# VH-VL binders against 4-hydroxy-tetrahydrodipicolinate reductase (dapB), part 22

Target 1, 258 residues: 4-hydroxy-tetrahydrodipicolinate reductase (dapB), of Thermomicrobium roseum (b9ky70)
Amino acid sequence: MLRLALTGVTGRMGRAVLELAASAPDIQLVCGLIRPARDPHEVAAQLPAPLALTSRVAELVQGADVVVDFSHPAVTVAVAEAAAHAGIPLVSGTTGLSEHDQAVILRAAQHVPVVQAANFSLGIALLHWLLPELVARLPTWDVELIERHHRHKRDAPSGTALALARTLLAAREPAPSPLVYGRGPGTAPRQPGEVGIHAVRAGGEVGRHTVLLATDDEAIEVTHWVQSRRAYAQGALEAARRLIGRPPGLYSLQDLVT
Key: E = the ipSAE of ESMFold2; O = the ipSAE of OpenDDE; V2 = 0.75 times the mean of E and O plus 0.25 times the DockQ between their complexes.

## First folded at step 7 (VH-VL; framework fv_narsoplimab)

Design f3 (from e5 with light chain S93D; at its last look DockQ between E and O 0.85; V2 from the best seeds 0.00; counts 0 for: pae E 3.4 > 2)
Fold by ESMFold2, look of step 7:
Structure f3 (fold): chain C 258 residues (1-258), chain A 122 residues (1-122), chain B 106 residues (1-106)
Amino acid sequence: as target 1 above (258 residues)
Amino acid sequence: QVTLKESGPVLVKPTETLTLTCTVSGFSLSTYGMGVSWIRQPPGKALEWLAHIFSNDEKSYRTSLKSRLTISKDTSKNQVVLTMTNMDPVDTATYYCARIPESGWSDAFDIWGQGTLVTVSS
Amino acid sequence: QPVLTQPPSLSVSPGQTASITCSGEKLGDKYAYWYQQKPGQSPVLVMYQDSKRPSGIPERFSGSNSGNTATLTISGTQAMDEADYYCQAWDSDTAVFGGGTKLTVL
C-alpha cells in the first residue's frame, strides 16, 4: 500500500488526483494540506473523496510514502523541505518557481527522489524521447507541428507545443531551424529545415498535438490526444509509484518512462 | 510599496451602521491566496479579530459578531469594505485592516494599516 | 473562541533574555504568530508559523511552540524592544489573539 499525502486539494489537479487515488486499490490516502486560515470541515465537504486534513506541513508528511503537490511555489518549497527531512519522495507539478525556490527543490533532491514537471502526461514525456529518434532516422524529412485546443485557450501556441518544437529543433542541430508560425497569405515557400507550428482553436477539446514528418511521397503523423485532464492526474500518480525505491535525485517525468 | 489605509476617523451614534473602507496599494486583491482582515482594538485593550476575505471571495467572521458583520471587496477600486450593524459604545475602538499575504500560506497579518478611530457616542 | 493566555507584563534589564509565553490547549498543534505594538503605532509582525522571522526582524527574536505553550524569545533585549506583544493562532477559519504582554526594559 502506497500512503499518499496531497497538496492543492481544492484545485483542479488536486481534486483529480484525490479522486483517482481514492479509487486506486494500491493507494491509501493519508492526509491533505490546507492553509491555517481554513476550516477543515468546510474544505472536506467540497472534496470528491474523504481526506484527513492538516495545516502543518510536518504532519502532512508523517506516515506518508510519497507527497503529490499541485499548489503555489511557496507551499511547494515548504513541502519539499518537509519531505526531504522526513525521507519522503515528492511529486510536484507546481509552476512559477523562482531561482531561489528551485534551489530549495534541488537541495531536497539531494536527500529524496523528486519528480518535477510542468506536464504530467506520460505520453508527452515519452514523445520528448521519441521525437529525436524519429528526426535522427529521417533527417531530410519536413517537420510540422499542429496543435488543437478548445476555444477558450488564451495562449497560442500551447506550452506543450512550444516544448515539443524545442525538442524537434534541438534534434536538428547544428542546422538553422527557425520556427514558422502559420503560413498565411503571401508566405514564401517552405525553406529546408523549417519547423512549422500551427495553432487551432475550436470546440471543447482539452489538447491534441500532431507531429507531421513528410516527404513528397509519404508521411508519418504522431498524435498525442488528451481526452480529459485526468490524464495528468494519472501521470502524477504513476510518477509517485515509480519514485518509490529510487535513489535521491531530481527526475523529470521523461526519466521515469525511459 | 504595500500599504493599506482605513477610511475615517468616524463618530457614529448607538444603533447606527458602521461602514469602513480599506484602500490597498502595492498588491492586487485578486492575487491567489491573498486576503485582507479587519482587526479592532478598544482603547487600552487587546487586539480583536473581526473578519477576513480572500481573493477568491471566501470569508470568515468572528463568531460572536457574525450576525452584525459583512465583509466585501471591490477589486477594481482596490477596496475592502467592512459593515457592522447596531453599533454600541463598547464597539468604540481603533479599527485596522491588515494583509494576509499570498506567500506560502503563511496566514500571518504581515502589513497593517495605520488604523482609524471609531467612536460610538450619543 | 479558544483562549490564548499571556502574562500581562514582563520586565527585563537591557541585555537580558525576555521570554514571552502564550498558552492555550494543544496550541502546539497550531501555528503561533507574534506581533509587536509600540504606543500609538500599528502592530508589526515579528514571528510567524512558530519560529519564522519576517525580513527586517533582528535575529535576537526567536520563537517556539510545543504542547500547550508558544514562546517568543528576545535575546540581548534592547530599549527599542519595549512594546506590547500579542500572540495569535487560528481556530479553524477564525483568528484568536492573546491578551497581550507589556514588555518593559528597565
Scores: ipSAE 0.398, ipTM 0.757, lowest interface PAE 3.4, mean pLDDT 91
Fold by OpenDDE, look of step 7:
Structure f3 (fold): chain C 258 residues (1-258), chain A 122 residues (1-122), chain B 106 residues (1-106)
Amino acid sequence: as target 1 above (258 residues)
Amino acid sequence: QVTLKESGPVLVKPTETLTLTCTVSGFSLSTYGMGVSWIRQPPGKALEWLAHIFSNDEKSYRTSLKSRLTISKDTSKNQVVLTMTNMDPVDTATYYCARIPESGWSDAFDIWGQGTLVTVSS
Amino acid sequence: QPVLTQPPSLSVSPGQTASITCSGEKLGDKYAYWYQQKPGQSPVLVMYQDSKRPSGIPERFSGSNSGNTATLTISGTQAMDEADYYCQAWDSDTAVFGGGTKLTVL
């Protein structure tokens, strides 16, 4: 039984993780973190599953085998230190960390295994492995990336798309031309070696990423999409499972799935 | 520059209602995780917490004074208001508003107003 | 209603270490906060979550929390440190302050 501590319990991802973990037979939820000024009874009433709550990070990690973190940078830092002190691994999906914050995470990783990711999609993690394998073996093929998200997403291209693009570019030898962000009137045709990245915003799409590799005669499309954000919670829990027993270090989700 | 400033009457008659306003600047009351408390201090006495309001409009009150206290906020004006009914000379105190930042859920009163002395007298 | 108990006064000579205690039921399970207040001034946060210093607070200030007692320690106490010190904790959604300690620097 994996004893799991959780931060960000009232947040979107924290709640998702909590709900999923509560139904997982191999996981025992032991403690959640709340802010000191909150009423634990009120918070508990809002949670999708029962969970003992504490405002002290030292107490949070006590009795846990792993801590899953989807909170805020300052909390992440405190949790990382507590995890390191307790000798338990850390799974963190918290973004927006400063350089100082990241340094603390790295120090913690010297003592315990830490997995840090902005996206806990196992599928995306595997794409980062698969795409280099494809493009390296098809050096003359045109490469394009198309991502689609809901109409309200402000960042375009998505961070995930940009990350995948970087992975693609890094796998090319020689280095390709810089990324082309969409194409409009007067910007076509495609130039040799360039990689286009395109962002579509429409409807309620949670996230879809397609990498197109093509010649004049044939093409390959690799597409990943998320049907629900539950996939990210699944990835986080899977990361927690796979992190147990690993030596100290900072791991990517890719490291755990490949 | 983040500041809080208390305003309201400095003299209140017994049985009347006190209304204090805390005007904040340098941050928004709608910012996630922010909160503002009212804290008073009778002359020569200790600090006494009265009420708290979070950015999501969750509120809490000192139990012994709950029936007399109402805390509210107007995000458009960046103001937090405290009303206290049935004032008594024993309620004479310097009234402070203080914020707690989101900042990793420290929930410390990191910034205080200057305070306003409210005297309850006939 | 939870109560935080502080000694009403403490005296130290310049350069000595001052230790101000704050005791309360189950305080060991809660974070302690400390505020410094000088005459005619608003309180100033000097310690949060037991042992964390806000920016601008000298390193001679430190904090700890063990059992049901939190302690604010001022090493190398200076004249400017003379003030009232209040401990504080959150009991659920209720903030509780101690009675305050008058620190006198002789």
Scores: ipSAE 0.737, ipTM 0.882, lowest interface PAE 0.7, mean pLDDT 95
ESMFold2 (binder alone), look of step 7: mean pLDDT 92; pTM 0.947

Design f4 (from e5 with light chain Q49E; at its last look DockQ between E and O 0.71; V2 from the best seeds 0.00; counts 0 for: pae E 2.7 > 2)
Fold by ESMFold2, look of step 7:
Structure f4 (fold): chain C 258 residues (1-258), chain A 122 residues (1-122), chain B 106 residues (1-106)
Amino acid sequence: as target 1 above (258 residues)
Amino acid sequence: QVTLKESGPVLVKPTETLTLTCTVSGFSLSTYGMGVSWIRQPPGKALEWLAHIFSNDEKSYRTSLKSRLTISKDTSKNQVVLTMTNMDPVDTATYYCARIPESGWSDAFDIWGQGTLVTVSS
Amino acid sequence: QPVLTQPPSLSVSPGQTASITCSGEKLGDKYAYWYQQKPGQSPVLVMYEDSKRPSGIPERFSGSNSGNTATLTISGTQAMDEADYYCQAWDSSTAVFGGGTKLTVL
């Protein structure tokens, strides 16, 4: 039984992790972190599952096998220090860490296994491994990236699409391909080595990314889509499972799934 | 340099409503985890916490005074405002505003204003 | 309202160690904070999260908290340490201060 401590319990990701962990037969939720100025009874009442709450970082890590952190940089660095001192692995999805904050995380990683990721989709992590393998073996094929999101998504291309595009471009080094955003109107024939990105905004789809590799005669499409935002919380829990027993170090989610 | 400054000093009559403004500089009231508290100290007496407000508008009030207190902020003016109704001579005190730091983790009152004297005339 | 109890006064000789206590039910389950206040001045944070010292506070200040008692300790006490000292803790979403301790340095 994996004893899990959690930060950010009132946030979207924290609630999702809590809900999934409560229904997982191999996971025991042992403690959640709240700031000292909050009422633990009020917070507990709004959570999707029962959870003991503490404002003390040392108490958070007591009796835990892993800490899962989705919070704020200041909280993340305090938790990383406590986890390192307690010998407890850390899974962190917190973004926006300063260079100083990141140095704290790196120091903690000298003593315990730590995984940091901005996106805990296991599928996307695997694509970052898979796509370079495909491109390296198909160096002359055309490469296009199509992403689809619901009508309300404001940024385009999606952050996931831009990250995948960087992976595709890096796989074609030392001869980087130009990145092309959309086609037309007017005369816009494909240039050799281009990687096109196409952003679709329609309907209610959460997120879908297709990499098309093609010649005149055949094509391969690799598609990942998010059917439920629970996928990110499930990825964080799986990262927590896979981090147990690993040597101290700073891991990406890709490191854990490849 | 981080500073907080209370408005005043103020002389109020019994039953009147007190309004105090805390003007902050050197930090933003919109910064994640940042908070401002009001604490008072009657002459020769201990510190007494009154209320606080965080950047996300989460608020808390001293239970015994909750019906008399309102705290709010105006991020564009860098101001936090405390209103206390039905003032009484017992409310005569120095009123401080104090920062709860942007770390969002310590929840200490790390920087205090110089304080302002509020006198409630009999 | 939860009560944090401090001795009203404490006297020490220069160079000696001053230990100021703050007692409250299960206070060790919470963080303790300490503030120094000199006459006519605003309080200054001198200890937070039981034992952490803010920047600019001399190393002679230290703190501990366990059981029902938090302690602020000043080693090598100097005349400039003469002040009122208040402990503070959080009770749910409200802050609670102790009654204060007047430290006199003889």
Scores: ipSAE 0.440, ipTM 0.768, lowest interface PAE 2.7, mean pLDDT 90
Fold by OpenDDE, look of step 7:
Structure f4 (fold): chain C 258 residues (1-258), chain A 122 residues (1-122), chain B 106 residues (1-106)
Amino acid sequence: as target 1 above (258 residues)
Amino acid sequence: QVTLKESGPVLVKPTETLTLTCTVSGFSLSTYGMGVSWIRQPPGKALEWLAHIFSNDEKSYRTSLKSRLTISKDTSKNQVVLTMTNMDPVDTATYYCARIPESGWSDAFDIWGQGTLVTVSS
Amino acid sequence: QPVLTQPPSLSVSPGQTASITCSGEKLGDKYAYWYQQKPGQSPVLVMYEDSKRPSGIPERFSGSNSGNTATLTISGTQAMDEADYYCQAWDSSTAVFGGGTKLTVL
């Protein structure tokens, strides 16, 4: 039984992880972190599953085998230090960390295994592995990336798309031309070696990423999409499972799935 | 620079309602995780917490005074307002507003106003 | 209603160590905060989460929390440290302050 401590329990991802973990037979939820000024009874009433709550980080990690973190940078830092002190691994999906914050995470990683990811999609993690394999073996093929998200997403292209683009570019030898962000009137003709990245915003799409590799005669599309944000929670829990027993270090999700 | 400033009447008659305003600058009351409390201190006495409001409009009150207290915020004006009904001379105190920052969810009162002395007298 | 108990007063000679205690039910399960207040001034945060110092607070200030007792320790106490000190904790979304300790530097 994997004893799991959780931060960000009132957040979207924290709640998702909590709900999923509560139904997982191999996981035992042991403690959640709340801010001191909150009423633990009120918070508990809002959670999708029962969870003992504490405002003390030291208590959070006590009795846990792993900490899953979807909170805020300052909390992440505190949790990382506590995890390192307790000798338990850390799974963190918290974004927006400063350089200073990241340094703390790195120090923690010297003592315990830490996995840090902005996206805990196992599928996306595997794409980062797969895409270089394809591109390296098809050096003359045109490469384009198309991402689709809901109409309200502000960032375009998505961070995930940009990350995938970087992975694609890094796999090209020689280095390709810089990324082309969409194409408008007069810019449609593709230049040799360029990689286009396109963002679509429409409807309620949670996230869809397609990498197109093409010649004049044939093409390959690699598409990943998320049907539910629960996928990210699943990835986080899977990361927690796979992090157990690993030596100290900072791991990507890709490291854990490949 | 982050500042809080209390304003309102300095003299209130018994049974009247006190309305205090805390005007904040240097941060937004809509910022996630932020909160503001009212804390009072009778002359020569200890600090006494009265009420708290989070950026998400969640509120809490001192139990013994809950029926008399109302805390609210106007994010457009960056103001937090405290109303206290049925004032009594025993409520004479310096009233402070203080914030808790989001950072680390420490929930410490890291910045205080200068306070305003409210005297309840006929 | 939760109560935090502090000694009403404490005297220390310059250079000596002052230890101010704060005791309360289940305080060991909560973070303690400390505030310094000088006459005619607003309180100033000097310790948070038991043992963390805000920026600008001298290293001679330290804090601990064990066995439902939080302690603010001032090593090498200076004249400027003379003030009232209040401990504080959160309990069920209620902030609770101690009765305060008047620290006198002799």
Scores: ipSAE 0.787, ipTM 0.911, lowest interface PAE 0.6, mean pLDDT 95
ESMFold2 (binder alone), look of step 7: mean pLDDT 91; pTM 0.941

Design f5 (from d1 with heavy chain Y103W G104F W105G; at its last look DockQ between E and O 0.62; V2 from the best seeds 0.00; counts 0 for: pae E 3.4 > 2)
Fold by OpenDDE, look of step 7:
Structure f5 (fold): chain C 258 residues (1-258), chain A 122 residues (1-122), chain B 106 residues (1-106)
Amino acid sequence: as target 1 above (258 residues)
Amino acid sequence: QVTLKESGPVLVKPTETLTLTCTVSGFSLSTYGMGVSWIRQPPGKALEWLAHIFSNDEKSYRTSLKSRLTISKDTSKNQVVLTMTNMDPVDTATYYCARIPEWFGSDAFDIWGQGTLVTVSS
Amino acid sequence: QPVLTQPPSLSVSPGQTASITCSGEKLGDKYAYWYQQKPGQSPVLVMYQDSKRPSGIPERFSGSNSGNTATLTISGTQAMDEADYYCQAWDSSTAVFGGGTKLTVL
């Protein structure tokens, strides 16, 4: 039984993780972190599953085998230190960390295994592995990336798309591959070796990423999409499972799935 | 520069209602996830917490004064308001508003207003 | 209603260590906060979450929390440290302050 401590219990991801973990037979939820000013009884009443709550980070990690963190950078830092002190692994999906914050995470990783990711999609993690394999073996093929998200997403291209683009570009080394953001009137035709990245915003799409590899005669499309944010929670829990027993270090989700 | 400033009457008659306003500057009550409390201090006495309003508009009150206290916020004006009914001379105190940064997890009163002395007298 | 108990006063000579205690039910399970207040001034946060110093607070200030007692320690106490010190904790969305300790630097 994996004893799991959780931060960000009132957030979207925290709640998703909590709900999923509560139904997982191999996981025991032992403690959740709340802000000191919050009433643990009130918070508990709002959670999708029962969870003992504490405002003390040291208490959070006590009795846990792993900490899953989807909170705020300041909390992440505190949790990382506590995890390191307690000798338990950390799974963190918290974004927006400063350089100072990241340094704390790195210090923690010297003592315990830490996995840090902005996106806990196992599919995306594996895509980062797969794409270089394809590109390396098809060096003359045109490469394009198309991402689609809901109409309200402000960042374009998505961070995930940009990350995938970087992966693709890196796989083209040493040959340079210019990155082109969309194409409009007067911007075609495609230049040799360039990689296009395109962002679509429409409807309620949670997230879809397609990598197109093509010649004049044939093509391959690799598409990943998320139907529910539960996928990220699943990835986080899977990361927690796989992090147990690993030596100290900072791991990517890809490291754990490949 | 982050500041909180208390404003309202400095003299209140017994049985009247006190209305204090905390005007915040340098941050947004809605954007920065800030909670605000009212705390008072009778002359020569200890600090006494009165009420708190969280960034999500949840509210908490001192139990003994709950029936007399109302805390609210106007995000458009970037103000927090405290009303206290049925004032009594015993309520004479310096009234402070103070913020807690909710997102940072500390939940400490990191910035205080200068306070405003409210005297309850006939 | 929870109560935090502080000694009403404490005197130290310059350069000596001052230890101000704050005791309360289940305080060991909660974070303690400390505020410094000088005459005619608003309180100033000097310690949060038991032992964390806000920016601008000298390193001679430290904090701990053990059992049901939080302690604010001022090493190498200076004249400027003379003030009232209040401990504080949260309990079910209620902030609770101690009675305050008057620190006198002789």
Scores: ipSAE 0.674, ipTM 0.855, lowest interface PAE 0.7, mean pLDDT 94
Fold by ESMFold2, look of step 7:
Structure f5 (fold): chain C 258 residues (1-258), chain A 122 residues (1-122), chain B 106 residues (1-106)
Amino acid sequence: as target 1 above (258 residues)
Amino acid sequence: QVTLKESGPVLVKPTETLTLTCTVSGFSLSTYGMGVSWIRQPPGKALEWLAHIFSNDEKSYRTSLKSRLTISKDTSKNQVVLTMTNMDPVDTATYYCARIPEWFGSDAFDIWGQGTLVTVSS
Amino acid sequence: QPVLTQPPSLSVSPGQTASITCSGEKLGDKYAYWYQQKPGQSPVLVMYQDSKRPSGIPERFSGSNSGNTATLTISGTQAMDEADYYCQAWDSSTAVFGGGTKLTVL
């Protein structure tokens, strides 16, 4: 039985993690973190499952085997220090940490296992392992990356697409190939070794990434599709399970799936 | 430098509605986790918390006064507004606005305005 | 609503230790906060989360909170420490202040 403490319990990710953990037979929710200026009875009434709440970070980690954190950098820093002191692993999906904040996380990782990720999709993490294997065996094939997201996504290419592109380029050593961002009007035949990235913004899709490997005569497409944001919460819980028993260190999600 | 400044001073008549504005500088009311509180102090007496509002628009009011109080913010103007209805001479006090900082677990009133005197007399 | 009780006054000689108490039911289950207010001035935060000092507060200020009582301790008390001191805690999203303690340094 894995005893789990949780931050960000009122946020979208925190609620998703809480809901999934409450129905998981191998997980026991032991505590959630609430800021001192919030009414714990009002917060508890809004949660999708029962959860004991504390405003004291030291009490949050008491009796926990792992802390799952989806909150704000200031909370993440405080929780990392408490987790390190208590000797328990930390799973954090909080983004926007400063260099100072990140130094605190690195110090905590000297004492406990810590995983940080902006994206807790296990499928994407596994693609970072799989795609180098494909590219290494198909060194002369054309490589293109097509990503599709809903109409409201502000950044292009997606962070996931840029990370996958870096994985593909690294697998194509010895020389880095240029990234080609879309193909605009004019003469644009493909240059040898290019990796193209194409961003599609339409509809309500949460996220889709296709890597195309092709020759004149055949092609392989590898596609990852996110159907709901619950996939990230499931990935965070699985990361929590896989951190147990690991030596202290700062892990990527890829480290845990390979 | 972080500062908060209350509007006023003001003289109000019994039963009138008090409106106070807190103008903040050196931080944004839209910053995650940041909040502003109103606290009053009758002459020669203790501090009394009235209300607060956070950047995500979560609000809280002193239980005994909640039917008389409204707190709101305008993030574009860096202003927090307190409205208190049905003023009575017992409400004569110095009214302060104070910041609740963005860092979790602290929730202190770390920076206070200079205060503004509100006098209620007929 | 919870009540935080402070002694109304305390006198100490310069250099001595002042201990200001704040009592409330199960106050140790919550964080305690302390504010200093000199005559004619706004309150100043001097202690938060029981025992943490804000930047600029001298090391002679310390704090503790256990059971039903939080304590603000000023060692080596100086004339400039003469002020009113208020404790504060959170109760269900509302803030509660103690009645204040007037510290006199003679």
Scores: ipSAE 0.398, ipTM 0.754, lowest interface PAE 3.4, mean pLDDT 90
ESMFold2 (binder alone), look of step 7: mean pLDDT 91; pTM 0.942

